# Ledger of designs, part 5: VH-VL binders against Protein ImuA (imuA)

Target 1, 244 residues: Protein ImuA (imuA), of Caulobacter vibrioides (b8h429)
Amino acid sequence: MEAGTRTPTPVLSFGEPSIDGCFPGGGLPLGGWHEVTGAGLEDETGAAPAAFVTQLIRGLTDRKGGAVVWVARRADLFAPGLLGLGFPAARLIQVRARDEAETLSLLEDALSTQGVAAAVAEAEAPDLTAGRRLQLACEKRGGFGVVLHRRPYGGRAGGKPRLVSGSASFSRWRIAPAPSGPPPDDIGLGPPRWRVELERCRGGRPGGWILQAQEAGHGPHPFRLVSQLADHDVAAAEAGRRFG

## First folded at step 12 (VH-VL)

Design u5 (from q3 with heavy chain G106S)
Fold by OpenDDE, look of step 13:
Structure u5 (fold): chain C 244 residues (1-244), chain A 122 residues (1-122), chain B 111 residues (1-111)
Amino acid sequence: as target 1 above (244 residues)
Amino acid sequence: EVQLVQSGAEVKKPGESLKISCKGSGYSFTRYWIGWVRQMPGKGLEWMGIIYPGDSDTRYSPSFQGQVTISADKSISTAYLQWSSLKASDTAMYYCAREAYDFWQSYYFDSWGQGTLVTVSS
Amino acid sequence: QSVLTQPPSVSGAPGQRVTISCTGSSSNIGSGYDVHWYQQLPGTAPKLLIYGNSNRPSGVPDRFSGSKSGTSASLAITGLQSEDEADYYCQSYDSSLSGYVFGGGTKLTVL
């Protein structure tokens, strides 16, 4: 590495040692792409995973400029929800794609484009070739990419989404909604919570947590750790996926 | 040491075509974007466009889109800037520069060529 | 006119402190894009002076410093030397133009 030209790949820290410790660099690296999946019905609606991704990206956008590109086949991104999480909606560029191939292509383009802080694509499952292409795109400019796995049109009867095991992604996450706690100052529901499972991390280790959204301005990190999932809970979820 | 060496000064007439070059050395040429910057006589710097030699992904400034062509030959670590038909207004110094970025992914030009003076006159 | 605004000229005596401002807008510096500075000595190519608002590349003296606030950035030169006489350019990215933008340049004269 040439002095003063490139620094080591930056990482997005969660600010929680139990989470950051799962990553070899102490956080999610930039210059790579990540996979996020929903649990159960969330595979279709993608609401909880999308919210999680939005919150994650907020951690980036709070620290650097640039647009967030969101590629999807459907224009069903709940913008008010994003605003509620403190996401800078003004920086969001939504792009509609015709099909999955175009979705991934647009994601690659976004990742290689200057001025893009992060790029998200809703797709079913990139194959190994697509994954490699995404990685190369990320390496062009050190981009941060997220593939949000969704089945927007319903899966073919009987086809389990073959989550490409061993994809070129840096990490794979499984996201489910979790019950919110009481708000400190209101009778309503508190900030959103997620059951977050890190299923795979390149050079790292898996983990599971209950995370709560951290409000904008309340700290440098977009999530607050509520609890750590027991190893057996993570294993059980994996077993359920094998037999379900 | 990172070096960008540009082709020599050019004297042309209006209507002529021109292709100038920028050869990189001392680094992996295919892994860094190369930008072109124009500086008209006595004027400031103007970004023209940029190319990723690894796959020839090319981006242009809106002001220069369609006015010039940026290309690269990764086999000889060389980037090019070319005109199909020069104008007197193209008289300027042209610099190639390597793009870099820091921890925050702020993109800047860390290495510059020595410049190529292009003079277009009748 | 350049997207980023710089004073056309500044001057100072040897040993003095001078500052060069770079004023942008909400679509560039105000959008969180970093500002970089280049020094161009007479008859030479630009040289990176400051990157990422305030970082100095190797070989750049510590008397050069950069800062950014809001929609503006500033280059400060302390202990001004005759060799500092040059043109200085700020650079950033503009989202509305989808490209790099430079300031108009500032000619620094050492008196």
Scores: ipSAE 0.702, ipTM 0.856, lowest interface PAE 0.9, mean pLDDT 90
Fold by OpenDDE, fold request of step 16:
Structure u5 (fold): chain C 244 residues (1-244), chain A 122 residues (1-122), chain B 111 residues (1-111)
Amino acid sequence: as target 1 above (244 residues)
Amino acid sequence: EVQLVQSGAEVKKPGESLKISCKGSGYSFTRYWIGWVRQMPGKGLEWMGIIYPGDSDTRYSPSFQGQVTISADKSISTAYLQWSSLKASDTAMYYCAREAYDFWQSYYFDSWGQGTLVTVSS
Amino acid sequence: QSVLTQPPSVSGAPGQRVTISCTGSSSNIGSGYDVHWYQQLPGTAPKLLIYGNSNRPSGVPDRFSGSKSGTSASLAITGLQSEDEADYYCQSYDSSLSGYVFGGGTKLTVL
């Protein structure tokens, strides 16, 4: 975490104490990798979690230059959707991987490369060894990495969500779509909203929120807090994942 | 105090091999990238490449890819720059420098070696 | 020939203000990559002067300042002193070259 950096350790703040307070450093640390999973069908489609990750990374790209490397085995990233969120698509580098091992290797490489603001990899289930390697890669340049969990090709839709546990990631998130609010111009749909659960945070605590995408240029933070989830709502969701 | 101490000046003939060194001290050598920069006589600075001594991850400038080899021995906190076959055009001052970055991962060279002068002439 | 363009030389009298420009393109400074500056005194190794566009490392006088806008950066030296006579280099990153790039250097002469 301190490799080549000066104290204090930089963090990506959400601008909301209820979220930032879940992290020991007052925000999402940049010198580490994080896991993002979808809820239900989103484990396969990845649309909602991908959009969430995109919005999160926009928070970084608004503050620094550099490319965003997106590693995936599938070529189904919805570029127009990213643009709609204000993501600098011109800074996006999509890399195709042949298999899981190459995916993670490419992610490690990206995290170690100059001029990379953030790196994302769509992967199935990195093991502990892979997770440790990713952390080491992040520490080489203080890189920000995201593993977006997606089901493999031919996976069962609506099946029991894969439990991701015991990883070396700094944090683990579960993302589901949420109903949008009213649009600013009263025409169409408002900005996208997500049900966001921070399931695990190293040295921190879990939490749950409804977050809305913050429009580019309308604030320093990529998300706006709509509401905080009650503990029973989070528990219910977890129960659903365990027995569903 | 962070220090990078480079090996002494070299006088070589074309076709000879050469390996110069850069020894780091005063910091965790395995946790910082070490870059090499060339400065030809009366000319500007040119980035050649960079190595992470912790795992020997090495990146080269496209202009120097295949022209030189960058390596490191973390057991003695030393980075190396080597040529298999020198040319007269390799005559230059060579600097090693430690890469650092700020809060927003702006990468720069915060510590420099004193330089190694390499003269290649027939 | 350098990716970043600097004037080959600038001059000023003691006490004056001088500026050194560093002009890049959309693939480096214009892409949001920061600019750093180095001072190289005659017969010595380069020394970090400015990092992250405008930050001074410890030991660098506040007479030195940096700025960045668009595809260009600038180093300003106020209260010019004889010891400021040196070569100055800007440095950034270029995405098209996938590597660090330097300016051609500017020789500052104190008259």
Scores: ipSAE 0.743, ipTM 0.874, lowest interface PAE 0.8, mean pLDDT 90

## First folded at step 15 (VH-VL; from u5 with heavy chain Y101W)

Design x4
Fold by ESMFold2, look of step 17:
Structure x4 (fold): chain C 244 residues (1-244), chain A 122 residues (1-122), chain B 111 residues (1-111)
Amino acid sequence: as target 1 above (244 residues)
Amino acid sequence: EVQLVQSGAEVKKPGESLKISCKGSGYSFTRYWIGWVRQMPGKGLEWMGIIYPGDSDTRYSPSFQGQVTISADKSISTAYLQWSSLKASDTAMYYCAREAWDFWQSYYFDSWGQGTLVTVSS
Amino acid sequence: QSVLTQPPSVSGAPGQRVTISCTGSSSNIGSGYDVHWYQQLPGTAPKLLIYGNSNRPSGVPDRFSGSKSGTSASLAITGLQSEDEADYYCQSYDSSLSGYVFGGGTKLTVL
């Protein structure tokens, strides 16, 4: 009853300074929502981005408990256990939405619901008003929200969706698969890897990395760093040239 | 219980090589970073570097890069700090320390070895 | 010279309160990295005292507390006891050095 003491704002630390240093709080805040999109063909199929999100939230559910709500319009949701990363499927609540408005409404409701540690929705980029509502829902219970971008609203084949600049999300990520790493002890397939780009971070700076999955029980963080990418910095510098 | 047990004190001459050890027990050795910290006589603590024994990922302080080698043998749960050619200025106490397994906070040490005194004199 | 600045010494009488400051910069505490504190009793290894700015490990008395503000942190010790005589170190991470950084240490004397 007399519980009113603020706890420190929790963050998801990557356990790698070159990543954590991009965020003003030293990690990815849990009382907020984030955008994740695929690169190239992953925009539509979503395998690598969905696997990345699954790995990201696995550590949270291991430590915090609770359920993960996954809202999608399509019947092709990638289950967290598809990658063999040890995510307990019994904690996953899959919800099918009929349209974009319902998708965002269900995401907001899930983030406001007691016992929900994280919620993911496969949706278009929310506008600023919808994004503000998502942020308020996250703040209410300290929930972790993800909008996973898939096939844009109005869905023309081959057209890349244009992400809205200045969204209310804390961070925006671009994900592609990367070749798997060397197997542990030189036996079998290595752990999965992703090419990960932080395109935008509120109050922080962008970055790029190759990340490798950390197996459950092998560390407190979801990923280990394989390499830091330099191409993002070069491309950003060249893109800033003036009009002639 | 978690323990880090270091090798005993060493007395060496300048130019000699040395490898000191830190054996971890009571936890999964390959799943925690192990750091090395120097304390010169009457002085404070200085971080030297850190290693992840699971794959030998090793990071050095700029002040110690190229001055020492940090390594681990995961088959015997042991981390090492070594010099190829000791200097008198290497006289110090050397601690190993385990980085905490903490989802909410990172970059701190929750268990320390007892220390290894290294004396380098002519 | 240490990256994090601490006073070289502080003192207090038994039962009193003492604070130990830890001053950093924009590349460490000011970048949002947490501050941790270690106690080193004479002739012994350091021991974790405070982590994540203000959290106490199991077995550390509630007389020890920590805080962080801006580019600085503070360790407070109340109800001073003779066994509190030790060296105290703050520690953080520094992005410009890509490394763990310690304060120079503060020797606490209980009068």
Scores: ipSAE 0.015, ipTM 0.578, lowest interface PAE 7.9, mean pLDDT 81
Fold by OpenDDE, look of step 17:
Structure x4 (fold): chain C 244 residues (1-244), chain A 122 residues (1-122), chain B 111 residues (1-111)
Amino acid sequence: as target 1 above (244 residues)
Amino acid sequence: EVQLVQSGAEVKKPGESLKISCKGSGYSFTRYWIGWVRQMPGKGLEWMGIIYPGDSDTRYSPSFQGQVTISADKSISTAYLQWSSLKASDTAMYYCAREAWDFWQSYYFDSWGQGTLVTVSS
Amino acid sequence: QSVLTQPPSVSGAPGQRVTISCTGSSSNIGSGYDVHWYQQLPGTAPKLLIYGNSNRPSGVPDRFSGSKSGTSASLAITGLQSEDEADYYCQSYDSSLSGYVFGGGTKLTVL
């Protein structure tokens, strides 16, 4: 696949060397799409992964204009939750799709559309062809695309979304909720935390972290690093998935 | 060096068809959008539309939708702007321009053709 | 008529500072879209002058600077020179129109 991106490829830095170092360009490049999956029950509910993606996208939208297009078959996006993360809800365009094919098509269109800062689609498993199309769409405008893997109607117990081997995605992430710490100045729960695993990165290396949401206006990056997961923990999780 | 070279000035009558060209060089033609901008005599710049030569994805300004046709031939790195039936009001300078963007997707035109003057008169 | 509003003309003496405003709305500049500026010398094609609100392409003197705030942007020219006499256009994106928008242009006269 021909990269339509300019050299050097602009990247979204996490501001953490341990994370950015996993990527060949020192961050997530624009002009590409990414896969995000949930861990365990999150494969169905998608709450934690969706929140993570929202926070990631906020990192972009804090610095640039444009709409965020969210394509899903179900209209169950928790808008109040997104607002709680400081996401500019006024910039969110929710699009309902009838089926998987339309979902991906709408994602492609969104990525190719001027004025779209980012586009997210909830999908089960885009095939190789769809992935290639998404990549091309991203390259046209330097778009940031996310496929949030979700089973909208449930599935057989143990049915993992078949991630297409050799997908054209730039990166693949697995997201699980993590316990939040207490806020320094409040009695309530602190900002949300995620167990974040980078399972695959094109030309890069995998990694794992506990990340906390960075509040809007409190820094240039959407996440704060809480801790780094040990390599064996990441490997163990992968092994567990193979045998589970 | 990035260059956009446009076809020469045109003098036409109302009702005639016209197709003007913009040839890109010095870069990968298929990976950059090419826009067309109109400038009527003594007036400002008006964006007309834009095309991605790689797949011929074309977007128009609402004001120019249906009024003109934008196309491209990637084999010769050339974009086109055409009218099926010219009007006197189409008299203007027409520029092609390469779209560029930065990391934050600030879309702008970094390279411009020299312009093609189209004169439509009876 | 133009979506972005510019003063039709500005003037200054050599060496002076001049400012050209570009006023938009909530659907363009106010939505966080960047503003770009172009210089068009008499009888020539437009040239990119400022991109991304404040960035200068190679070859553009540091006398030219751009800024953006709220729904407006501004182009400042310090140390005005005779060769700066030109038309200046701001450009952005408008979500309501789903397309690029230009200002009406400002004619800068060097007195």
Scores: ipSAE 0.402, ipTM 0.763, lowest interface PAE 1.9, mean pLDDT 89

## First folded at step 17 (VH-VL; from u5 with heavy chain S111Y)

Design z1
Fold by ESMFold2, look of step 17:
Structure z1 (fold): chain C 244 residues (1-244), chain A 122 residues (1-122), chain B 111 residues (1-111)
Amino acid sequence: as target 1 above (244 residues)
Amino acid sequence: EVQLVQSGAEVKKPGESLKISCKGSGYSFTRYWIGWVRQMPGKGLEWMGIIYPGDSDTRYSPSFQGQVTISADKSISTAYLQWSSLKASDTAMYYCAREAYDFWQSYYFDYWGQGTLVTVSS
Amino acid sequence: QSVLTQPPSVSGAPGQRVTISCTGSSSNIGSGYDVHWYQQLPGTAPKLLIYGNSNRPSGVPDRFSGSKSGTSASLAITGLQSEDEADYYCQSYDSSLSGYVFGGGTKLTVL
């Protein structure tokens, strides 16, 4: 383009070609918003999706100053994975919203605000209009946004048709816990692991991996690759309903 | 080349209104925040506020909220700083400055206008 | 009083090294916000000198360097030249004020 135009969208490299190669820019696009969902029922995945998000944000904010805003509607999904990773309490702003519209409005406001490095909202699904507002908010400040899908009302009988796409997000992820190896010199638990599926990204391709948390100071990347997954089966749904 | 060109010096009396301008060229004007900075005679730099010309989203320093109006006309790539009733204490140099779009090193001004001297006397 | 504290003046002879401090608090530099530096030559607009704590824009010589530690930052100038005589401002972001904050400025005199 012309002189003085904006540079291409910045990226966060995972440091692994099998992951980075899924993105057209060679890494996770920053300055935009992303979706994270648990793989399966919430009682099966527990806090794993929120923990994955906190590790990803820590990888970003270890290199960038500013507040992290976390918008929640219910207290039963604890945002404090950042505090458990040692993130300073003074940089975490926790906000409680009353409903979906307020949740998305607070996320949009946080992403438009100076001094906010990243923002997370626990929401069901933004429609296309809300998603475009989130995208524009990220573009104004270069912020990083995450919608962490929580389905507090999605289990009620007589649910509406599932909307598969139409989202304005840069990427969509499905997360489940994975077994950690024990540390060789301790009886406690090893570092957290996740089964991570990239369901969709703009201009890229899907993928799946087992990732392990990487501590701050062990390099520039938030995760270490444990293994790459083969083509994914719908294991939870098939295992529960298959006959024959 | 990126340039911010401000309107010329102003001599005013207390109680008069004033609108000074900052025209951006050489870049996508609607995609960068423009800030305003005051420098009173012999004093330091003070941030007054900032605007995103793409949608006119405007934020003010607490010290300047309600004291000035920041606006933009994106059709002519121009930002404005406006007083409805000038005071003698408004005598200062006023700069516009563009915020860099820099994800990793945020919140700095990479290009500055030449300044507009506003003198309010009598 | 300025949110970021700088000495009002500093001086040095040609060829010497000087430093200019910029002291903040937990709501600005202590929250991890970067420190940026501007040079204002007499009668001119401020010019970006250092951004992101230590990065030099094109055209700024190597004798200017910046650093940040804890709640403070420092600008170092080596090989002083007469044209370095100017005012120098640090700048950051403050979460409590929700705004950009400047230091009070430091007048550098080259003897």
Scores: ipSAE 0.567, ipTM 0.794, lowest interface PAE 2.2, mean pLDDT 84
Fold by ESMFold2, fold request of step 22:
Structure z1 (fold): chain C 244 residues (1-244), chain A 122 residues (1-122), chain B 111 residues (1-111)
Amino acid sequence: as target 1 above (244 residues)
Amino acid sequence: EVQLVQSGAEVKKPGESLKISCKGSGYSFTRYWIGWVRQMPGKGLEWMGIIYPGDSDTRYSPSFQGQVTISADKSISTAYLQWSSLKASDTAMYYCAREAYDFWQSYYFDYWGQGTLVTVSS
Amino acid sequence: QSVLTQPPSVSGAPGQRVTISCTGSSSNIGSGYDVHWYQQLPGTAPKLLIYGNSNRPSGVPDRFSGSKSGTSASLAITGLQSEDEADYYCQSYDSSLSGYVFGGGTKLTVL
């Protein structure tokens, strides 16, 4: 009997049943925030998780105008790298934050701001309160948020890894580089590939894949499936994250 | 079904204060942004600002920042536009409008109030 | 005056087709922001006519249509009727101004 109902929150389909089937809505929900972590050495300064996030965001920015806000304490990306992935410099707003609290506050503000299509923050980890604020910010406009986990150089003094329970994010991903495929027509490197693990999603199940970048305008989806990982590989990665 | 009902016309003198209202009904008032739009006599539409009544997050057009105050009382599903000191140049029609919740086609107003005519003269 | 430029007036006879242009810039329509259209009948509030460049809300006849290309948008009205006499406004978002922007309005007269 509720009058003036809102339209359902849209999803981003990967176009692959083994991926989309992990989500209760049949695709990655927009209108929420997600966590992305690098595996092993990628956890500190690696480029592969950032490139994966950039490719993921292209799946929506190809259909929607607006800025992408990227917040970081460290200058881990630069415009030439993003332009090489086909991301237009005119749409990117890079913001340098002083500390973790400011990083998360800027992400929250960006997700509530008119004219912003997506927002990414390179952060150590949001606590439960910060995560709830991020979710509420996403709900105001159906926005799309990503926390890309980064540790300070040399690790945290006296700290331990964030435990995986009690997160307000919709999903948590672990990303590593994978060997590129054969170059087209034996020219240059082939499209980039990632080992992609969905460690958790709300109301869904985990999964693992090797995904390849799909160029903008070459199809409706940001990735092409190269292979599906075995369940034991995904389960082992999930257990390791509990302590790492 | 969805309605925005504004307060009645106002006749004021320069220097007086004024607060006009916009009551939303037929929808979840706290879950939608409400904007205010000015239309000066014989002129077009100008966006003044918006508010999210759920937490009072308020954004202003640069042209209106500091010139008006936008607020809401979510307990009675009402948004407000107010002036501390009216000027003759504030004579206009003022509309409230609800921003649609639409990720892919963003930043449009799907329902409008009937307008409040504010006349400021001696 | 207006960030989005519309012709101040347009006219047509009953049954004819007219178009109303809306010209923006690289900081609004040219950045991929949608264009929306409102109809304001004499003495009334604006009413949503077209949203997301080309979508019609329920109750808007299919003789109203919208399109967007480059930094411009267009509203087309076919089969003109006398009740179509109104002011028509385009609207978008502008990143440089950090705000919603309207066109100056177009008065449609049905001859």
Scores: ipSAE 0.584, ipTM 0.802, lowest interface PAE 2.0, mean pLDDT 84
Fold by OpenDDE, fold request of step 22:
Structure z1 (fold): chain C 244 residues (1-244), chain A 122 residues (1-122), chain B 111 residues (1-111)
Amino acid sequence: as target 1 above (244 residues)
Amino acid sequence: EVQLVQSGAEVKKPGESLKISCKGSGYSFTRYWIGWVRQMPGKGLEWMGIIYPGDSDTRYSPSFQGQVTISADKSISTAYLQWSSLKASDTAMYYCAREAYDFWQSYYFDYWGQGTLVTVSS
Amino acid sequence: QSVLTQPPSVSGAPGQRVTISCTGSSSNIGSGYDVHWYQQLPGTAPKLLIYGNSNRPSGVPDRFSGSKSGTSASLAITGLQSEDEADYYCQSYDSSLSGYVFGGGTKLTVL
């Protein structure tokens, strides 16, 4: 460790050994960027994965000061539902991008900017070069980046995001909505649940879970583990993607 | 050992240009931000700007934006601070310093150059 | 004039405890940004003394300590020694200015 740094690269822990154990450092490391995709139609609408990302970032912002930069070409995801998760809206900086290149450029800039706790960009698929640039940007200031994959409007349903093999991202996630549990007050729907698949983790291993959003103030972690997916369930999902 | 070595003292006249240097050693020069800090005689520290030598990403304090130019040559692990036209008010000690962080909103300077005294007088 | 406010001077006798305050606002110290301290001996460059509110770099004696609360930070020096006579600066980040901010500096005199 060099003088002037506190400790090794810190991590964002899920607070669940089954999840944290998939990561070599016991959680999502800061100083890197991650990919989040939606399952099925969610790769277009992005509602479920965006909510997941929002919740994830909230976990970080609960522990880390600073702004959250959200770069998007569309303004369709910040609905009351996302804010209902307890996301610190006052800390959110929304940036509109004209195209994919600008989106990634803005993300890079945000990641290298002081006072930014996390940066999220809605993008199609950064190529290897872009991915490397994002990683370098993260390393400038120890930033936490998320690329939320979204298909452009009018894209053929089923166009697999060209996930470039060998992406420089630290992790890749696939998010689907899951049935919610009963609400505590028996009014409406319970907190959102997601089928969460960790498809790739640098130096780690994949996994799958059903996670529920943890309400603000109810704990240090943004998610509550509902159940762990069996390996065969994950495999089945992958198979479905191959043949669906 | 991490070291920042700055160029020697400068005596200039108003209107002259100047470029001072800061050479880093003992660490990966391209992976750390290098900041410049001004200290006018008998005054406090003022952050001027900062550069990431790896890609020359440069950020300025609003107070110094357009007043100076910060650059770097990563091939020789050197950062620069330059003026196109000096003023008497530019008389000060100038420090380069390496930025450090801990991922939790800590931005500080862990190593400093010895300083370069710039004197601008008619 | 400085974004962070420090007393211009403090003094103490050898062996005494002195404290230097650093007062910020909601846009810097109060916003969750850490406070760092630098010691500048006469005729020398600043030296990092405290980072991350309360951490000491290698070589800094444990008689130096830092703390942060609310919108303020404090540097405490116990067992004051003649060699501690210097200027001390606090530093943080300010979101409204999008940059580093320093205190005005405190001259510590050892009587």
Scores: ipSAE 0.807, ipTM 0.905, lowest interface PAE 0.7, mean pLDDT 91

